# Designs tried in a protein design chat: VH-VL binders against Beta-1,4-galactosyltransferase galt-1 (galt-1). Part 1

All scores and structures are predictions.

Target 1, 206 residues: Beta-1,4-galactosyltransferase galt-1 (galt-1), of Caenorhabditis elegans (o16374r189to394)
Amino acid sequence: KMSICVPALFGNGYDAKRIVEFIELNTLQGIEKIYIYTNQKELDGSMKKTLKYYSDNHKITLIDYTLPFREDGVWYHGQLATVTDCLLRNTGITKYTFFNDFDEFFVPVIKSRTLFETISGLFEDPTIGSQRTALKYINAKIKSAPYSLKNIVSEKRIETRFTKCVVRPEMVFEQGIHHTSRVIQDNYKTVSHGGSLLRVYHYKDK
Structure headers, positions and changes below count from the first letter of each chain, unless a header shows other numbers; Kabat numbers aren't used for antibody chains.
ipSAE, averaged over its two directions, is called F for ESMFold2-Fast, E for ESMFold2 and O for OpenDDE. V2 adds 0.75 times the mean of E and O to 0.25 times the DockQ between the complexes of E and O.
[cut] marks letters that were taken out.
Atom coordinates printed by the task and the answers are left out, and those that the model quotes come from them; centres of patches stay.

## First folded at step 1 (VH-VL)

Design a02 (framework fv_adalimumab_6cr1)
Fold by ESMFold2-Fast, scan of step 1:
Structure a02 (fold): chain C 206 residues (1-206), chain A 122 residues (1-122), chain B 107 residues (1-107)
Amino acid sequence: as target 1 above (206 residues)
Amino acid sequence: EVQLVESGGGLVQPGRSLRLSCAASGFTFDDYAMHWVRQAPGKGLEWVSAISWNSGSIDYADSVEGRFTISRDNAKNSLYLQMNSLRAEDTAVYYCAREDLWFGELSYFDYWGQGTLVTVSS
Amino acid sequence: DIQMTQSPSSLSASVGDRVTITCRASQGISNYLAWYQQKPGKAPKLLIYAASTLQSGVPSRFSGSGSGTDFTLTISSLQPEDVATYYCQQYDSYPYTFGQGTKVEIK
C-alpha cells in the first residue's frame, strides 16, 4: 500500500551501505515498493550488486535512467522527469507514495504508531491529496545490525525550509521535487503543515 | 530454533547424477536467500551456488555451471541441488547455508546445515 | 576471482594465549568479510561479519578488524573449546571465495 520514489541520483553522496540502510529501514516501516532511478553506469560494483540483489528480491524496482537530452550544470529537469514517471507508475497501484532521497526518512512522531497508521490518520479527510512535511537535518549514526529506528543516534538537529511530500497518486496531476504542483480536481487539498504527526529527517555524516 | 538438514548424498559413479535436498525449519524460509557450499575431504570451503528468496536470482561457481541446478520449493521449506555429469573433483561434503538479510548485511552465512557427503568414484 | 589468503596455515598455542590470524584479499573488498569457525566433524559457524561485527552468542574474546585488503581475527584468551579451523570469506562479489583455513591447536 505504500511506496517510495527516489528521484534520479546525481552527485557523490551515497554508497552500498547507505542503499542497504535505506531499503532495510523503510521495509521495517512497512514500505512495500521502492522505485529507484539511477544511471547504473555511474555506480561502483558493490552498489550494483546491492541494487541487483534487492531488485531480484522484488523489494525495489530499479529504473536505469539517463537524461534523454544533453544538459550541463543544473539537473533539475532530470529529477522532475523521474518524479513524474514515478508518480504515473504508482497511480492506481499504491495508496500512498513518498518522495525522498536515500538520506531522508519519514518517521512517525508518535513512537507507538506504525508509519501506515500515521499516514492513514493524516489522510483521514478524503479530499487531501498531498501532505507536505518540512525537512529536518539530523547528524546521525545508524548502529550496525540490527537496523532499527531505535538504533539511530542523533547528534544535531538543524531545521530547514525544504519540504518533502507523501501523496495519494490518483489525486495528483503534477508533482514537484519539493511540493505537489497540481491536483486532479479543484476540491482536492494540498496540506503544508501535517508535521505534528510525521517528520522527514535528512541524515548527514553517517 | 533455526535448523537446516541436508540429505541425498552417497556414492555415485562419474558421469551420473545425484539430487541433494535441504529441509529448513525454525524460520520463515521464503524470506531468505539460500546457498550451497562444499568442502572436499581435508580441504577448505568452496561456494557452489546461490538462489534468492523467490528464485528470481541464481548464481553458480564456474566449476559447476551448466552441470548443477539450484532450486527451491518455498511451500515445502526445501532447497535442492541437482548435480549432473558428476566428476571425481565434485567429491565433498555439501552444506546448505542461509544468507542473513536481517542485519542489512548481504552474502554472509549465518546458519549452516550439518552437511551431506557426496563421493564420486569409479 | 578474488583470492583470499590466510596466515598462518596452522598454529599451536597455550590456553590463555592471544591468537592472531590474518586474511588478505587480492583486491579491495571494503568490509565485506566474514569469519567462520569449524570444529572437527562439524559444520562451520559464523563468528564475525562486516569484518568487525560479532555474531550474537559468540564469546567476546573473539574480535575482528581490518578493511580493504587486510583483515585480522583475534582470540584474546584461547580456550580449549576454540580448537578448530578458522576461515575468512569475502562477500563483495560473486563468486564468493574463502581463505584456505587456519588450524588452531593447543600444545
Scores: ipSAE 0.000, ipTM 0.425, lowest interface PAE 18.9, mean pLDDT 78

Design a03 (framework fv_adalimumab_6cr1)
Fold by ESMFold2-Fast, scan of step 1:
Structure a03 (fold): chain C 206 residues (1-206), chain A 121 residues (1-121), chain B 107 residues (1-107)
Amino acid sequence: as target 1 above (206 residues)
Amino acid sequence: EVQLVESGGGLVQPGRSLRLSCAASGFTFDDYAMHWVRQAPGKGLEWVSAISWNSGSIDYADSVEGRFTISRDNAKNSLYLQMNSLRAEDTAVYYCARDYEWLLSDAFDIWGQGTLVTVSS
Amino acid sequence: DIQMTQSPSSLSASVGDRVTITCRASQGISNYLAWYQQKPGKAPKLLIYAASTLQSGVPSRFSGSGSGTDFTLTISSLQPEDVATYYCQQYDSYPYTFGQGTKVEIK
């Protein structure tokens, strides 16, 4: 079972089309559950309708998250809080959990391999609790259904300053936005790699 | 003018070493993965080795693993192949090639002219 | 390793003829297949990637099709400048492997 945590999402940087794109593509890759944290009072009607459709069809779990602080300067803090909540919800439930935003996709480098096969290979060593993967920016939009990553053109350079993680939730004590901060046992490992088997593609907006 | 130029080939005896170089120009070299592909006289193409843009990922064909070492110097826009313990079967034209590095393509869109390596007594 | 087998090994056709070259993978490679053209004494040139996507600058008479294990390269109307050896290549997984090549000549 694989799941995705989408940490706190505020404002109007995303629309209903981006949400559909994200959920459909990840479902095609074998993701069984997507946990989405939102301030539902800030979502437009189309976004609410889209999220409700997927929630009603058991594809996503919607969590209404209202920050105790003002929106000014609290974006980062809200993300950390929702990352922690999502990690705990997946502990003992999900084998692998991904942390990515609506504009990010984990994609196998060996394109004939499924996402699950790629992740299983990366976690072959049972002491590995976390895999950290560099970002690659995408310049082209993903076409409408049937959804496919075949039409996307990415920037050639890999972005190593910003990374995203896939983890075994049961082995992680503290998860950050871009890295796993602490594992549960001293003999458990966090691993970084240059994207030889797995990459994170990130939309590069205008 | 996107260009790759190989050098360093020549005649060498079995068991000895050669180092090939590939000079890149006309594009941002450190944005691309690079490959070595060889072709024995009158024969087909054989993939030899690959290196990612930052040298973080390196792969070899079984026939050369342990004997050949691929490396790159991004500051000099250069790719290298250190060939040790050469065998007669390594006789070939060696091409460097640029990996297209599009999401679903690792095809080779730019090739050098090749450099001939002859391993013979 | 994934073995790539081409057929025919060579062919001779007239200018204007439709030419078809086939390539078979020993296991499924989805559409992770490229076609190259190599003229005598020159480096290979990329014609097609992702099984059917024509590389920029390549004449439209070239086309590719197929997925999984069976692939074809078609030249709809053979021209004198198309005399070359054509290679298929899988890039599904390392090691990357090429077909043995198909030599295309004019009668």
Scores: ipSAE 0.000, ipTM 0.455, lowest interface PAE 14.4, mean pLDDT 79

Design a05 (framework fv_adalimumab_6cr1)
Fold by ESMFold2-Fast, scan of step 1:
Structure a05 (fold): chain C 206 residues (1-206), chain A 123 residues (1-123), chain B 107 residues (1-107)
Amino acid sequence: as target 1 above (206 residues)
Amino acid sequence: EVQLVESGGGLVQPGRSLRLSCAASGFTFDDYAMHWVRQAPGKGLEWVSAISWNSGSIDYADSVEGRFTISRDNAKNSLYLQMNSLRAEDTAVYYCAKDFDYVWGSYEYFDYWGQGTLVTVSS
Amino acid sequence: DIQMTQSPSSLSASVGDRVTITCRASQGISNYLAWYQQKPGKAPKLLIYAASTLQSGVPSRFSGSGSGTDFTLTISSLQPEDVATYYCQQYDSYPYTFGQGTKVEIK
């Protein structure tokens, strides 16, 4: 019932361990589909092997997105194009779709609630098409199994300049990288919340 | 064998400062969050402060926010609590406590406690 | 904040008796509850976590049960060394909070 769209993987900064952690933790939270957009030519061998393993085992949908050459404008348009493609793939298929990168996790604030329960509560009003959530940075060690999001310790400061969205795909016309740009009908709502029920945790890799 | 040994407690006057230390051994100190928990004489337990494995996340009880500062030195396997602007109601035994789970280094329950150090704030 | 309330505040029982202590949370905390034992003049010791999981080295006469808002700690056959104050603690939501304690004495 829930999916994740990971927009175009570009450059370096991600590795096989980060991908494993991302897929395993989101699977534990009840995410059933993870769409990963990659430039296959830019990936190292271990990353390619990891993505192939999960794709072959039907845990992810791997989509090749290759740019003819790299420049800043082309990269930004590539991110928007993959976000749009992913939105359309989820329309009529999944109930809720998340837009986040490999180093970002949507996590309930209340440990006793599942991700699905938290999201269902946020979308109780049927006219809400999009929920925008602020980021909190985390400083945590990457460990091998067993993985657990219940143990996340975050920095106190909330990052409101950069946000991430979870949407009902059928209600969204145009999805941006940090917010929903347009909904299908005038009476549909795009709402923001300060992180009282749901937060996006982002690894502090600076 | 996990050991936590607190020191630095004593009698201090209201408005003054005191620094508590906790020496840890028997586990990989830099893998775990650490906590301070206090207990006023004849009263129950009150959580005071927590610090993550790398000092990236720090939290305080409302009653001490702005007055107390938690810190750690992973090279020395030591936890500290700097207590400023002390009040009579801060009188308590202060315990150093180890968080249970190192997988993500967060706040759970406390699997090991030190023996505590008494802080008495009185004029 | 989640408020934790224990009952009774104190109890006296005979050696060999079955003792139960109750802990109630002001809102649902699933099974994110721990029990601690504190003997006179000593630091607290973890007995049970995840509401019902016994910590290594704790005697099998101790058991925990419950979920949501209502929890119990049971000592199936009270021993002299069990004289202590027992505390419950929720770790579902920050800030983490303790019950006020239950003092267990032998008659």
Scores: ipSAE 0.000, ipTM 0.492, lowest interface PAE 12.4, mean pLDDT 80

Design a06 (framework fv_adalimumab_6cr1)
Fold by ESMFold2-Fast, scan of step 1:
Structure a06 (fold): chain C 206 residues (1-206), chain A 125 residues (1-125), chain B 107 residues (1-107)
Amino acid sequence: as target 1 above (206 residues)
Amino acid sequence: EVQLVESGGGLVQPGRSLRLSCAASGFTFDDYAMHWVRQAPGKGLEWVSAISWNSGSIDYADSVEGRFTISRDNAKNSLYLQMNSLRAEDTAVYYCARDSYDYVWGSYRYYFDYWGQGTLVTVSS
Amino acid sequence: DIQMTQSPSSLSASVGDRVTITCRASQGISNYLAWYQQKPGKAPKLLIYAASTLQSGVPSRFSGSGSGTDFTLTISSLQPEDVATYYCQQYDSYPYTFGQGTKVEIK
């Protein structure tokens, strides 16, 4: 089974409709649980209603993450903490855990394969604990739903600076925002995936 | 309030070295890719070098590759440019510039939303 | 590398005039274009990104248009504080390249 960890989120910055699309499309790909960390005190009514609906229907685990004070940049430190919490929640529970934001999607390159089949192939070597995948940007010109289906033209360049990981949680000791920092045994591997079987599409706003 | 403050510029002879520093404040420095951009007398703006948030990706303009080294110290909120084998054509105002990346919103941008005031480097005999 | 060419190199106009500056890329860059304003002795300021999106705090008299290879910056009613050099910049691929600049002066 597969799960997604979404780092800390606060309300005014994400469209509720985009979050609906994120949850629905990942559910269609075989993701069984999405862990969402958010400051619920700052969410508007539409976002609260949307997240509660999916939480009540067991599609997400909604975790209230409230920072002790407001300062620019504090959310970055919060994201590292929530990544650690999420890794621990998935250890022994989930076979593969993805770390990506609401505007990022892991997509198989071979269209006839499911996401699970693609991931299983990438982890065929049992000593691989983490796969780091480069981003491909989609310049989003169309804002209306379904956002990801209407914005299908990707940039030719591959972004290797801001990569995203899929891991076997039981094999990871420390997970960072863009890479796996440490595995639990010296013979376990962290590998960078070149984009031939799996890609991460990052949807850029205008 | 986002601030970028450059220092280290001055008059230097050809073939010598200078190190520029940029002190960042008012934002989480390690969330952002950083750049150096220069402006030579009589020329427009020229991108010089880029460094990712974790120093994992570094790029240089062809004109400076092999001579200049970009680096950062996230614990000190500082960006650096080590300039070696300086030439007269390196004479310019050097700006520290922030990439418009905003990780909190899941956005990645490739334009420069904040610039320092610049530091003048004059390479002359 | 992608070459950015601006025209004109300089212009003089009266307060209240509509001013247009053009920028051409040597290859297609979609809408990955930014416009900057640089006043004498100051650092550049971001005006527009994604070819047409106005940066927060920038007056509505500034607008951008275009896609692919041909882009335009328009100031609908020139004000005295708009005296500056304007630069376009592509951010489609490294290295990030700028146009040579267009100097805007009041007559």
Scores: ipSAE 0.000, ipTM 0.424, lowest interface PAE 17.5, mean pLDDT 78

Design a07 (framework fv_adalimumab_6cr1)
Fold by ESMFold2-Fast, scan of step 1:
Structure a07 (fold): chain C 206 residues (1-206), chain A 122 residues (1-122), chain B 107 residues (1-107)
Amino acid sequence: as target 1 above (206 residues)
Amino acid sequence: EVQLVESGGGLVQPGRSLRLSCAASGFTFSSYAMHWVRQAPGKGLEWVSAISGSGGSTYYADSVKGRFTISRDNAKNSLYLQMNSLRAEDTAVYYCAKDLYYYGSGSWFDYWGQGTLVTVSS
Amino acid sequence: DIQMTQSPSSLSASVGDRVTITCRASQSISSYLAWYQQKPGKAPKLLIYAASSLQSGVPSRFSGSGSGTDFTLTISSLQPEDVATYYCQQSYSTPYTFGQGTKVEIK
């Protein structure tokens, strides 16, 4: 029902442990499919082995996206292409799609509600095709296994303007890196607001 | 193409008020956070204020908090900065800047206006 | 507040030289760093975002690297039109802060 699109914007900051933590914690939240776009030539052997394991077990869809090196502006253009590709792969398949990075975890503010219940509440109006909102960030460190939201240690509170999109893929015609650019029908809405029922945990650097 | 055009700058006496405007075109204005960044003569860049796409959230540097108010009119594609209780140290070129929204990322300023000079002097 | 410190404050180099500018954050900002170019009398121009992503329309001789607290902007072959002041900026937390700037001149 729920999926994540990861364009791997910060490739140099990742390692195998971070990938495992991301996939396991999001799976625990009810995410059924994670689409990962990455230049696999730049990944170390442990990262490649980890991604292959999850791909073979149908937990992720791994898409090798190699951009031409030394071409002005091509990286930005390539990111738009991967976002569009991910949107199309989720159309008709997934009810809600998140666009986030490996170092981000969406966690409900109301602990008695699941992630799916929280997102469903945000999309109560059936004409809403995209939800975009400013979120409060919390610096966090993930304890070693077992992987559990209980093992996320909050170290520092950061409040900044981070805008994240959660969309109904079937209602979005064009998704940009910046925002949902175009909806399929004129009566569908893109909503932005400062209130949030979600917290975002940001993985702390070593 | 994306364009940001500032107006409203000028010479103003300490303690008085001035309102800056920024006219935006070439993008879906209501979808982007907007920023004001200033630069004192011969000095570096200083972030001043930000407003979310909906206008529901505003942010200020400590140096202007309580004196400046950022606002926007999405129907008119316009951004504003109301500057009260102006001081000599507020003298600067004020730039209107568009946020580059990026999932999984912070704020970057991909387009800037030409700037409008505010001189606070007696 | 997160403090951004650039090094050097100014430099002079010859056309064709490799130029490196360093930016240091007072705390880890992951990859939430951008680089801007400002020519005299003009508004700043975004060169690099997310530490290493080249903005559309920017020449390929510009590149960025780093993560955490230490970042670099490299100009692989300095050109006359690259004479400008360069600023780093963190997007990790408000207030967003800029480095003091590095002035690049040609000998």
Scores: ipSAE 0.000, ipTM 0.445, lowest interface PAE 14.7, mean pLDDT 75

Design a09 (framework fv_adalimumab_6cr1)
Fold by ESMFold2-Fast, scan of step 1:
Structure a09 (fold): chain C 206 residues (1-206), chain A 126 residues (1-126), chain B 107 residues (1-107)
Amino acid sequence: as target 1 above (206 residues)
Amino acid sequence: EVQLVESGGGLVQPGRSLRLSCAASGFTFSSYAMHWVRQAPGKGLEWVSAISGSGGSTYYADSVKGRFTISRDNAKNSLYLQMNSLRAEDTAVYYCAKEGYYDFWSGRYYYYMDVWGQGTLVTVSS
Amino acid sequence: DIQMTQSPSSLSASVGDRVTITCRASQSISSYLAWYQQKPGKAPKLLIYAASSLQSGVPSRFSGSGSGTDFTLTISSLQPEDVATYYCQQSYSTPYTFGQGTKVEIK
């Protein structure tokens, strides 16, 4: 009973093969629904066809999000709007919701455990509403799908620079892009971990 | 309310050791990477070292690799820089800095040093 | 290592003038660039991050632009309190590197 919120997709830096890999790999990990926010008029035909296939098969919920007002430079408010909308769509419906982009993957550190088992362990304390997870960059040596399975070298970067959250939607009042800003009750808490049980890998093109 | 206070600087002879401390307050210390940046008298800024929020990953400039060790004590909200085999060229004001981050509309991440301490002077001289 | 080069090394301008400082990276750093202000005897202060985002509390007369290898910091109307040395810094790859600094003075 896990879902993913992808805050925005406007076509820059993404191609259909990478989206396919993202959806398929997360489905294999037990993710039941992926919420994708996109300005559909900026997407090419290949991307539209791919997203329609997965939407028709109930693997994603595709939300057409076109900003009526544009500000040059910073889209932070728009991204927070999509994050807030996604949080509300999952409240009362989903047990755990992840906030990550198409080039980011949550991966259990203990390979014998499933993603759901790892997340359930992290949320063992029922007062925890949010878990913040460190990220590492991965440079692909072979630029072909599936990217995550080909001769990949992890870049040694400052891990706390790259954090993503998994939350219990019903316990979160306000979700930020890198952290949970507010929880519903005073005794609910947010927790950060350094990647001992769960890591986020960012697969970037070079 | 976020504040960083360096200490431990002073006069030290070449070849000796010195340890700098940075006391942090006003934020969740363990959630942020921390940096040491130095500035020689009359010169520009030089990045020295960084440590991840958990302390699990450390990074160093080539000029200090093998001589300096960055560490942190999250229970005490403190950052440290152990400086060994000091050289005259290490003479500088040493700043402690907290790393911030920003997520852009495309979901990409950008990093910066959003809070700096006032610095502590290290003079390596006979 | 990525080298950061600023231009000019120093400038003098009048109060109210538009001041432009440039920063060039030896390789593409996308938008992983920050600008800092340092007044004599003080610690650096963050002005701009992600090449163009204004830090909270920084006056709106400061702005940043650019991507890839060429970046610009602009002060739309120079004030006396803006006398300082300005540094660009890349965070695309370790080691992080700073430009050599641009000293801004009032005529």
Scores: ipSAE 0.000, ipTM 0.440, lowest interface PAE 15.9, mean pLDDT 75

Design a10 (framework fv_adalimumab_6cr1)
Fold by ESMFold2-Fast, scan of step 1:
Structure a10 (fold): chain C 206 residues (1-206), chain A 120 residues (1-120), chain B 107 residues (1-107)
Amino acid sequence: as target 1 above (206 residues)
Amino acid sequence: EVQLVESGGGLVQPGRSLRLSCAASGFTFSSYAMHWVRQAPGKGLEWVSAISGSGGSTYYADSVKGRFTISRDNAKNSLYLQMNSLRAEDTAVYYCAKGYSSGWYLFDYWGQGTLVTVSS
Amino acid sequence: DIQMTQSPSSLSASVGDRVTITCRASQSISSYLAWYQQKPGKAPKLLIYAASSLQSGVPSRFSGSGSGTDFTLTISSLQPEDVATYYCQQSYSTPYTFGQGTKVEIK
């Protein structure tokens, strides 16, 4: 079983269409549960209706999170706190957990393989607790729902400064926003993957 | 607000049985491993048993293996400890404790404890 | 089983003093060590996890250090409310084991 943690929305300029496309695309890829952390008071009525529909249909777990907190002297809405909460919710209930935002998605490079098959291959070594994958930026927006893979316009460049992880939650002690910070045992491994089997696509306005 | 409330403790004779309960609130109960930790009067802490979030895995200290059974009811947010063949050495305050994850056990929240006295 | 040994078993210090408690594991536990505070008649409370990470709500005068087999809990300026017994605990493997405790008192 595979799940996704969406650490924090907090008014990122997303709309109902993006949420629909995110949930539908990931469901199509075999994701069985999506944990979404958001401040529902900041969302418009359309977004609230959309999230309620998917929550009622058991496709997402919607968590209302509005508590600000401090990191290294800077106050913000707690992405790290939501990442930690989501990791704990998935421990013991899912085999693989992905950490990505609404404008990011994991896609197999080999189109004939499912996401689960690709991830299972990456975790063949039973001591691997985390796989870190670099972002590949896309400057095109999704135009209509349901999402179409034909609308993906990829850039050649890969951003290694920002990465996203898929983990076995029972093997991770501390999960960061961009990488796994600590595993629970000395013999467990965190592996960085360059993008030959799995890629993370990130949509940006530019 | 995370709360853990133990109940079921009391005076019991050696060789008899007692069942402890722990009512949990303020967190998604089924997502966390749960523990029983005991403390004999005037002594230190001793980990007794653990159960994974799903209930599929259980762990026991050697001192209680074969006599104690940990279980949970995720629909009721409740943790249990069935204690059989009780001995004087089992006299202790029993704490219900919340784990961080099923694979790594850090006791981030504890209940108030319930006293079990095994005496004739 | 991993044996945890604390030193000292008890100590008395004055308000404002720097207090140091040590914990030794019988084998390497990396950074999988936690510290708990237990006041008389109360349940233990988590102070430090992962050897050095301060739990939310715990005063900054508490700090933890160490890795492998040797660990230290420090109270930089002892306060009256810090009177308690302190326990270390390894979270590396089952059975999870605690040190015997260090009782901290005010002179």
Scores: ipSAE 0.000, ipTM 0.418, lowest interface PAE 19.1, mean pLDDT 76

Design a11 (framework fv_adalimumab_6cr1)
Fold by ESMFold2-Fast, scan of step 1:
Structure a11 (fold): chain C 206 residues (1-206), chain A 121 residues (1-121), chain B 107 residues (1-107)
Amino acid sequence: as target 1 above (206 residues)
Amino acid sequence: EVQLVESGGGLVQPGRSLRLSCAASGFTFSDYYMHWVRQAPGKGLEWVSYISSSGSYIYYADSVEGRFTISRDNAKNSLYLQMNSLRAEDTAVYYCAREGYDILTGYFDYWGQGTLVTVSS
Amino acid sequence: DIQMTQSPSSLSASVGDRVTITCRASQSISSYLAWYQQKPGKAPKLLIYAASSLQSGVPSRFSGSGSGTDFTLTISSLQPEDVATYYCQQYYSYPLTFGQGTKVEIK
């Protein structure tokens, strides 16, 4: 089964519409569980209502996360902490775990392949614990239901400075925001791809 | 303007080899998936092969698998098709085609003029 | 493999006529269908993608419709320069497959 970890999100970052789009699109691609980390006390009523709907329907797991007292580096360290917590929750439970934000989504390059088939192909070598994929920006948002990737125009350039990972949780010891930092055994490897089989699309304007 | 120019076609005997080239200009070649599509004289279009923008992913039609090899040189803006063990049924005009650059692509927005390969004794 | 069947195989019509060409997929391909125009002795040219999206620079008299298994290309007012063979192509699944073509001629 496949899951998604969405790291700590705060305040005015996203609206209810973005959350619906994200959950529905990923459900269509075969994602069975989405772990969302947020300070639930700071969410507006529509966002709370939306998240409760999906939580009640077992499509997401909401994890209330309060940032550390120290202000220095709090955004970055908050995201790392939630990424670590999510990795541990998926170890022994999920075969593949994706790390992406509400404005990012993984799309197979081969339309005939499901996301699971594409990921299985990328992890054909059983020693691969992590797959790192570069971002590709898009300027148009996915239209309202029924959800489709049709008519979305992406930029031609691939952004290699910012990448997102899909991992086998049981093989990863330390996961970062943009890359896998450590694997559990020396013979396990982290692979970086230029987006030839799988692409991560990022909304250019959040 | 986008241009794709094929070369390397000609008359070849069955069992021999031939290499086709496609020279691309007017766009960033390294951003695009590239395909070969062929058309036998008086017949319809048949997809042959593709290669991803980086060259990391390649796929072939069953009819040419094991005999043809697609490759690219992004520094030279060139696409290639190495054709081995040629058969009479490989006789066709071979087109270099660029895949559209959008989510959910698989259609060809630009085609070369084609190069004729005739496999005959 | 997904089989694409076009109908009719050929047709002859007068300038100004409305022409319709159909394409049928052996299984559902959603809207992952393109239409190409190939004039005698020339390379194919993209007309329509995503079943109904008109390619930039293509005259508005061309339109596409359909989803699933049944698709139609329409030329609302046939012009002399439209004499060509028209091909549909699915891009839902590899290998990519084309219809056999529909030859359009003027009477």
Scores: ipSAE 0.000, ipTM 0.455, lowest interface PAE 15.3, mean pLDDT 78

